# VH-VL binders against Non-structural maintenance of chromosomes element 1 (nse1), part 12

Target 1, 232 residues: Non-structural maintenance of chromosomes element 1 (nse1), of Schizosaccharomyces pombe (q53ek2)
Amino acid sequence: MEKERQDGLSDKHKFILQYIMCRTAGVDNEQVRELVQEQYGETATVEDVINELNNSLHNFDFKIKRVQDQLDGRLTLHFQNLSGDPVSQMATPYPPVQIELMRKIIEWIMKCDDYQYSLTTLQIQKLSRKEMGLAPSVIESHLHTFERDGWLRQREGIWTFTNHALAELDAYLHNEYESNLYECNACREIVIAGYVCDCGYCLHVYCCKHLAHVNCINCNTPWANATVIGRW

## First folded at step 19 (VH-VL)

Design n01 (from m06 with heavy chain A107P)
Fold by ESMFold2, fold request of step 21:
Structure n01 (fold): chain C 232 residues (1-232), chain A 126 residues (1-126), chain B 110 residues (1-110)
Amino acid sequence: as target 1 above (232 residues)
Amino acid sequence: QVQLQQSGPRLVRPSQTLSLTCAISGDRVSSDEYAWSWIRQSPSRGLEWLGRTYYRRRWYDDYAVSVKSRITVNPDTSRNQFTLQLNSVTPEDTALYYCARDQGIAPAFLYYFDYWGQGTLVTVSS
Amino acid sequence: QSALTQPASVSGSPGQSITISCTGTSSDVGGYNFVSWYQQHPDKAPKVLLYEVSNKPSGVSSRFSGSKSGNTASLTISGLQAEDQADYHCSSYTTSSTYVFGGGTKLTVL
């Protein structure tokens, strides 16, 4: 027999919230769906529970954001603090030089050539030596830490943001790098893996596939001719 | 529990602007999980989706081609409501108007209307 | 005038099964699985019965089911009851990022 606490949220809502908060780098939506069904019954939906939580969290400048992977569409849930400086908040456990390196890596990714929105390990090493005087072995150690903590991901030495980093940095990237970023016209989220048409219409890889677009709906040119965003 | 409560004039003269308001309780108009739609119903056309608004750092809208030149859907976060404005109305705009919560926004992409207002019959007549 | 075609009326006896069709094009019903169905009793707002062709929201009877083949979606009501007498509407999302509805079907339970 479980009773509701005086704070106005049920113990089941608090359990789901705690589960998500304790997984700071994000939680697979399907794991949360299983918990919701265990707590509320098999017809309960993640969407309803998360919306109810967000209605309460809104008053405290917190939010649970559902993030769609730009390539395969898999959903993860991320607990966000909407106040303050996101870069300083995400890097609070790091020494000052590592915080400055994170700010530089964000800048280098957002300003990289040819719509790549990613950097090789060698590019990061060269830029960090030139702009910060750091040795390559120091950079490899810092990159490992950023990967372990869920801020950057890499594939064969090509580094870019995780979905967690994109969620945490959303306001920062829009405020500081608006002229360098693209937004998906289907879902309105930042694009680091997708397509941009000459007319400016932009889609994630997944959004283009999911909505079965062959041609740009704005100017009717084929997506096969569009500029590719990201390396994937 | 989510509820949508409609208000607005029930008689509008031709060439005027039809304006209806939908007040939201149990949810936020600025939620990034849902969009907010207007739909009308008449004997000649049945149900007809008119347009919607939704919030993603700024407000976006989508409008049906048939009314795009005349329609505006306006959010009001301070009052937690959204309005329909339909300009230059004619008797063919006489219909029962509904507001509805729209599930058809990323990332869910569910494409249905789960909560509806009570309906407002608007007559356009001289 | 409606973008999706439904029969104007259907009828059935209590205990029978009936099917209501909804026919569109490759730009809506045929192009996507984003079909939904609504029940509307007299003087009431529509209520969703199905979304994504065959999925049921909480509280919708198992007697309602949906399917799609090509450009035609179908709503099936099994074990007809007097309370099923209502108007039924289909809807689809389109490749132009809009919604379209059928003209509606009046179900009479004999």
Scores: ipSAE 0.547, ipTM 0.803, lowest interface PAE 2.3, mean pLDDT 88
Fold by ESMFold2, fold request of step 21:
Structure n01 (fold): chain C 232 residues (1-232), chain A 126 residues (1-126), chain B 110 residues (1-110)
Amino acid sequence: as target 1 above (232 residues)
Amino acid sequence: QVQLQQSGPRLVRPSQTLSLTCAISGDRVSSDEYAWSWIRQSPSRGLEWLGRTYYRRRWYDDYAVSVKSRITVNPDTSRNQFTLQLNSVTPEDTALYYCARDQGIAPAFLYYFDYWGQGTLVTVSS
Amino acid sequence: QSALTQPASVSGSPGQSITISCTGTSSDVGGYNFVSWYQQHPDKAPKVLLYEVSNKPSGVSSRFSGSKSGNTASLTISGLQAEDQADYHCSSYTTSSTYVFGGGTKLTVL
């Protein structure tokens, strides 16, 4: 085997890092696993390689984040810059009005009623007209741009964050929206699809299914009685 | 390669506090990929998990029910180590104590210990 | 939450296969697939052999395999070798968010 510990990274580690860095919106964990096995052999794990990369990257305020989908548990890997303003970083190619709209959409999603953590196209259009004076056709164009760039996703006109956006906005959401934010008690990540018990114990949809708990472990109340977070 | 190096006193008197330290090399105690556990071993109890700490934007801990009222596990990022504090010890706390890297956190929830310290035999006697 | 039950000892001859059982409850071995196995030679720390019932971390021999049925997990060592003489421990995560261990099994290679 290639030396696992040295001052920098091995050539194989650098190759894996470059593969992940070149995929700005994230990369499927299984694609990286296949590449790791090709480079290091069938017994090598993504977890070990990513941990070694992160030990090196930590000194430069970078990291590779593994993100679990809140519904099905599928993993993706995201290269992150931990310094600076996450919203400005994700919106770098956009003109100022689109950056302002992105900040407002984040606010509106985080502050929406009834734990929905999502907005309809109509809700976005009404809020944008009221707060920014933007026409509905302009909003539709901007939303399609955000969807194409991997920041928002929608189903039947209901918009929310992608896994990529949640990864990039993690620090921003914790800093700016702490009082509006739920975290999963199993994995400690932000919840926009899951359950919250009256006692405050909160789980992603996937984490609840994965742990197979009928009742909340904190207060023993059935999860069937919990408040649903998100629209899914 | 990750290495865990333990230190601390090997003799503690009853009713006092047992304190052990586990220094980490080749990894970061603040890594958000692992937890850091204390496990002890005795002839009468075998291996017994005591508790852990881990980092996810802030520090979390989990403790075994049997020792929950007496135990604290503390990280120290500046020294890259974590400590066990067990209060009000009795001779039943005499054991070989291990620290271990714990895989049992997100995203995969693997629930095993891949690297272990060398072990510290702690005797609780008057 | 509770100790897992293992046989106190097992033995086998070189080249044979042996199996070590680990029996728990619906709150641990039966409730999850979070069973792991550790090998411990005298005066050494435990070393993980298997996790999630049957998965091997890097560097563990293909001679080690695992399975589970109901509340009982099993470790099988094929092609038994003298160096396999050691203590073997099973562990499980519990529905109370803790870990439990078995009492250990001493394997003697005849």
Scores: ipSAE 0.539, ipTM 0.792, lowest interface PAE 2.3, mean pLDDT 87
Fold by OpenDDE, look of step 20:
Structure n01 (fold): chain C 232 residues (1-232), chain A 126 residues (1-126), chain B 110 residues (1-110)
Amino acid sequence: as target 1 above (232 residues)
Amino acid sequence: QVQLQQSGPRLVRPSQTLSLTCAISGDRVSSDEYAWSWIRQSPSRGLEWLGRTYYRRRWYDDYAVSVKSRITVNPDTSRNQFTLQLNSVTPEDTALYYCARDQGIAPAFLYYFDYWGQGTLVTVSS
Amino acid sequence: QSALTQPASVSGSPGQSITISCTGTSSDVGGYNFVSWYQQHPDKAPKVLLYEVSNKPSGVSSRFSGSKSGNTASLTISGLQAEDQADYHCSSYTTSSTYVFGGGTKLTVL
């Protein structure tokens, strides 16, 4: 790798960092790999570059985090601001009403029944009307914004967190909703799509598939008997 | 580039504690991407994984059953290093000890060791 | 935590292809695709050649390849070169959330 400039990063590293930063919803690990190899050759690794970037970013309370998709294991890289409340940081691009709505949506997702960790459009509209007095059309607009910006995803009218949101809200969710969340016993990340065994052992869908696809690793009970976490 | 530099005594008396340190450069011991492992090598036992430490909002440790009752792997964030303590050593603990970065807990479940220390030969003898 | 079984030694001439086997159980090699191979030269730390049975880290020669069938993983070195003379170790993640290594194989290039 090239010698770092006086500011602690080489031009190539800055380029890679900028590439990641410009993709607010996250960037595929493979794309970054290709970029790294293009810049430094085939011997260079994403891990090494990211480590070096993070060493510099740490002093500024930033981090590049890799997130694994809970279903298919796809890896994405995310630029994260570690300073302050992630939700409050959203105040820069969003008006106060949208920030409040996001806080509410987070709460409703985290506290939803049966650990579904998801909401229908109708549920969000109903709750938003009740608690915030917002019209359905306004809610739709805001949801579209949140989806566009990579915070929420919807499938067939069911809304949940994106990988980006999970990465950004990690500390916030742990601090505010500790009693409402599951952690994967394998990778220690929050589970919004996975299984929980009767013994309490919890795995993401992907982690289950790769590490214990038949029986619970803790009690040897078949996963077929486990409780499903999330809608997926 | 990640580098691991080992240090510690090379001679330990029986029943005493073996202590080694692994200093990390190019990465952080508190990284939520990797685990930090100790592995030893001997002619009689080959390579043997001993244990690891890693950070995910809090510290976790995993130990091999063979040494679980005697081993402690501790991180030191202030010095960006992690240590091995093996209590009540016997001549059977004579080995070449390696620290290594472990990919097994990362979001990418790759489960291999990509960076190794230079190794420290530790002899247990009276 | 039983060690994986490797041949103690293998030999080949330059340009030949050799294969090193690593046999485990359903709790390790047969249980996961988390088999890794390491090359170790004298007085050096092991270096990873393959992970997840057949994937190569950056910088590893295309002459190295890996496969797995049942409880046996295999490392194949094609176009054998003098610099390939080393010890080779297989490793596997286990269902007990631990790592197990093979006994190692000494490769001699004749």
Scores: ipSAE 0.720, ipTM 0.876, lowest interface PAE 0.8, mean pLDDT 92
Fold by ESMFold2, fold request of step 21:
Structure n01 (fold): chain C 232 residues (1-232), chain A 126 residues (1-126), chain B 110 residues (1-110)
Amino acid sequence: as target 1 above (232 residues)
Amino acid sequence: QVQLQQSGPRLVRPSQTLSLTCAISGDRVSSDEYAWSWIRQSPSRGLEWLGRTYYRRRWYDDYAVSVKSRITVNPDTSRNQFTLQLNSVTPEDTALYYCARDQGIAPAFLYYFDYWGQGTLVTVSS
Amino acid sequence: QSALTQPASVSGSPGQSITISCTGTSSDVGGYNFVSWYQQHPDKAPKVLLYEVSNKPSGVSSRFSGSKSGNTASLTISGLQAEDQADYHCSSYTTSSTYVFGGGTKLTVL
């Protein structure tokens, strides 16, 4: 019988890893679950396979992160390189002006007023002219590129981070914007769509719904009265 | 395969600190898929969850209200283990102590214990 | 004092169905669907039978089923067998981000 794990990874584990790596903007957890069950049988779980992969990847500063959507709870899997500067890694294919715009948009989102963690196209254009001297048509082109490449998303002209961007920027945002970020008390991930109570207890939209809280467990104030984070 | 192996003293005197260790094989204590819990069992109260630790960029812990002032759960990444420390013990703390892998963190949120240590009977006696 | 109420013991004959209740409050059993059940044979660690009220881990017999109504969860064992003789524990996650257990039920197979 062949060994299932020769260098810490079996051929089936390597197949799953490559499947995830080839999908740089993330892959739906349910698609990976189907592949895991096909390769390992119906008793196998994504959680166990991912944990085994991460046990091997840890020594090389790589990781597969499962990311929960903050609104609906859908899971996606993202392959990450944990070494180096995340913004530089995100922006490797971009000219210097696009890299600087990306750093500025990150800053503007993290420091925006009224807990919005999002910017309109007009706000980005105004800030870009004021701080970088860039024309509106240049901004529209760059935003299209960031949306196409899976870094930003928008609805009705309101721009914010994708789940992919949040995964890649996790360490950077914690390091550079510690005083500007909120962290979910249920799952410990950054909140850009959720609620924060006056006492500081914070939940994603999905985590609040999933836990079915009527009141904040820390201070017993109704969640209906909490400050809304994000535009959703 | 994941296994949890417990160790520590089986006799502790009142007012001292109860300290138990749970060594993990087949998994990492710093895995962000699972939490690591301590649970005890006595004839009068059955099973009682005490607390847990888990890793998300840093270590977090949750403790049962009844022991929160006396308990610490400490991870040790270099030895791949986690420890229970319960201060100022009384004979009421006499119990069979278990460590367990806890499924109750994101993204799974399944709220059950799938792997358990073998148990350590700790007697608190003067 | 356990936070969840279970009967201290229950008995049944082989082939019968038995049900073990687990009663809590709106802050645990009633507030969530995060109820789990454990089987414990003498001198062994507990083993999970059910999670999320009624879901089974791989390898758990179809004879075990779970349900919940209001603040009470139930474990039903159909087609009782001698090897089912054990202690049974319920557990729930709480709105205070803790776990609570029942006092346990000793099942005797006659």
Scores: ipSAE 0.574, ipTM 0.805, lowest interface PAE 2.1, mean pLDDT 88

Design n06 (from m06 with heavy chain E33Y)
Fold by ESMFold2, look of step 20:
Structure n06 (fold): chain C 232 residues (1-232), chain A 126 residues (1-126), chain B 110 residues (1-110)
Amino acid sequence: as target 1 above (232 residues)
Amino acid sequence: QVQLQQSGPRLVRPSQTLSLTCAISGDRVSSDYYAWSWIRQSPSRGLEWLGRTYYRRRWYDDYAVSVKSRITVNPDTSRNQFTLQLNSVTPEDTALYYCARDQGIAAAFLYYFDYWGQGTLVTVSS
Amino acid sequence: QSALTQPASVSGSPGQSITISCTGTSSDVGGYNFVSWYQQHPDKAPKVLLYEVSNKPSGVSSRFSGSKSGNTASLTISGLQAEDQADYHCSSYTTSSTYVFGGGTKLTVL
């Protein structure tokens, strides 16, 4: 508290920062926009306030990352610690065996076949039995915990990363899984729901829809025939 | 507020390299919310976007087709600036050059320039 | 890629409304809603008036409005004032991930 004014941040900036920090799974950009307007007036933008916060936070290896949902484009803000091991930071309350399971699930998602970037419950159970010796009921319990805590999401038994997990793992995935990554050519973020053209040009579902492309701008082939990334 | 301050020579000889600098105050050139563009203006061609650089885990560049073979836009995080380098200039490159803050990319869908430098008139002649 | 077409000049008397057009193609103005407008007084840098066709940054008068139909975007200035005398430029993002500008329009307030 006594160090707050030495970093050049106003009390209003610190209030916005605390609001975001307290919502560890991320906070809706529109909620923060309303709060910024209440604190600074209607002329203020969330982008400028977050950029000012990030200028100060950079010195401490922290940042606020804005994440666009790959399907519907909803923006969320996520407070991140850029130092240390992001997997260990995600799983700080978990015992070592659950941290190792999280590392394995990340690997299995990133290396899965057919561009799916997702796994069924059965696939996770089979891989965990083979590689870790864990029983299927144990895996279902751990998956429920990871879902509750906002690290994984599922749809009809198909599991993948949340937007929160993608934000936290960004550096880790780029460092450990460079050859398994697709990045959106429009926004430069990791793609786990999108399209990749035969020429390699890649877009999120939302980016493709919003740019109104019928054909790939790099090679002019129809997006309707592109390889689908993810299960969505 | 954000301020962009330009510097660089006003006279360049044909076939040489045009080099301009844009210093940034109130923002970071490495901010992953914005991109940093060069735009030029001449009476015959009006405003013409040349290219940009931006940081998203690494540096990316986009360049106009008309200058793509000759242009480089370089960031400098230690000086908090970005530079335009245009090689092999001709008298057609005579123009008033601006740097500008570019509002994001596709994810933000805010494709406009909100802060501009003061402009540098560059003449290409012998 | 292709320059956007604007009238070279327009004029109006104080209190009138005027409209400046900006015509492009399906690869820019027609394909996206990423049209912006800039006001430029003599010897000064351009200043953004509108983005995304019709949105106003903070501090821009309600007298400025924008619209788009097909490949043509329009800037309308109502209640014309002497300080509105300036050059006006339109811009659009393109399907080739570049920007294009119009040739500019000189507005004269009579």
Scores: ipSAE 0.561, ipTM 0.796, lowest interface PAE 2.3, mean pLDDT 87
Fold by OpenDDE, look of step 19:
Structure n06 (fold): chain C 232 residues (1-232), chain A 126 residues (1-126), chain B 110 residues (1-110)
Amino acid sequence: as target 1 above (232 residues)
Amino acid sequence: QVQLQQSGPRLVRPSQTLSLTCAISGDRVSSDYYAWSWIRQSPSRGLEWLGRTYYRRRWYDDYAVSVKSRITVNPDTSRNQFTLQLNSVTPEDTALYYCARDQGIAAAFLYYFDYWGQGTLVTVSS
Amino acid sequence: QSALTQPASVSGSPGQSITISCTGTSSDVGGYNFVSWYQQHPDKAPKVLLYEVSNKPSGVSSRFSGSKSGNTASLTISGLQAEDQADYHCSSYTTSSTYVFGGGTKLTVL
């Protein structure tokens, strides 16, 4: 790898960093791998480059976080601002009412019954009307904005967090909703799509598939008897 | 480039505590990408994984069953190092001890050791 | 947990291909594709050759390849060279969230 300049990063590292930063919704790990190999050759790894970047970014309260999709295991990289409340940071692009709605949606998702960690459009509309007095058309507009900007994803009228949102909200969710979240015993990340055994052992769908597809590692109970986390 | 530098006593008496330190350069002990492991090697037992420490919003540790009751792996963020403590040692604990970076508990299940310390021969003898 | 089973020693002539086996159980080698192989020269720390059965880290020669069938993983070294003389260790992640190693194989290049 090239020698770091006085500012602690080589031009190639800066280029890679810029590449990641410009993709606000995250970037595929594979794309970054290709870029790294293009810049440094086949012997270079994404992990090494990211590690070096993070070493530099640490002093500025920034971080590149790698997120694994909870269903298919796809890896994405996300540039994170660690300074302050991520939700408050939304104040830059969003009016106060949208920020408040996002906070409430986060709360509703995290406190959702039956381990669903998701909401229907109708649920959001009802709750928003009740708690914020927002009209359905306004809510729909805001949801569209959140979806467009990569915070929420919608499938057949069911809303949940994107991988980008999980990355950005990680600290916030742990701090505000510790009693309402599950962590994967394998990778220690928040679970919104997975299984929880009666013994309390929890795995993402993907982690379960790869580490323990038949029985719980902790108590040997079949996963078929486990509680499903999320709607997927 | 990542480097691991080991230090600690090479002679320990039976029933005492074996203590080793692994200093990290080029990476952070608090990295959320990697875990930090201790492995030992002896002619009779070959390579044996002992335990690891890693940071994911909080500190975690995993230990081998064979030494779980006697082992502690501790991080030191201030010095960017991690330590091994093995209590109540016996001659069976005589081995070449390695610290290593673990590609285990992270996004992407790789589960291998990519960087190793230089090794420390620790002899348990009266 | 018991060590994985490797042959104590293997030998080959330069240019030949040799295979080292690593046999475990359904709780390790047979349970996961998390088998790694390490090369260790005298008075050196182990160096990773393969991970996830057959993947190569950067800088590892194409002469090294890996496979797995059932509870047995295999390391194949093609085009054997004098520099390949070393100890080779297999490792596997286990269902108990631990690592297990093989007993090691001494490779002699004749």
Scores: ipSAE 0.656, ipTM 0.864, lowest interface PAE 0.9, mean pLDDT 91

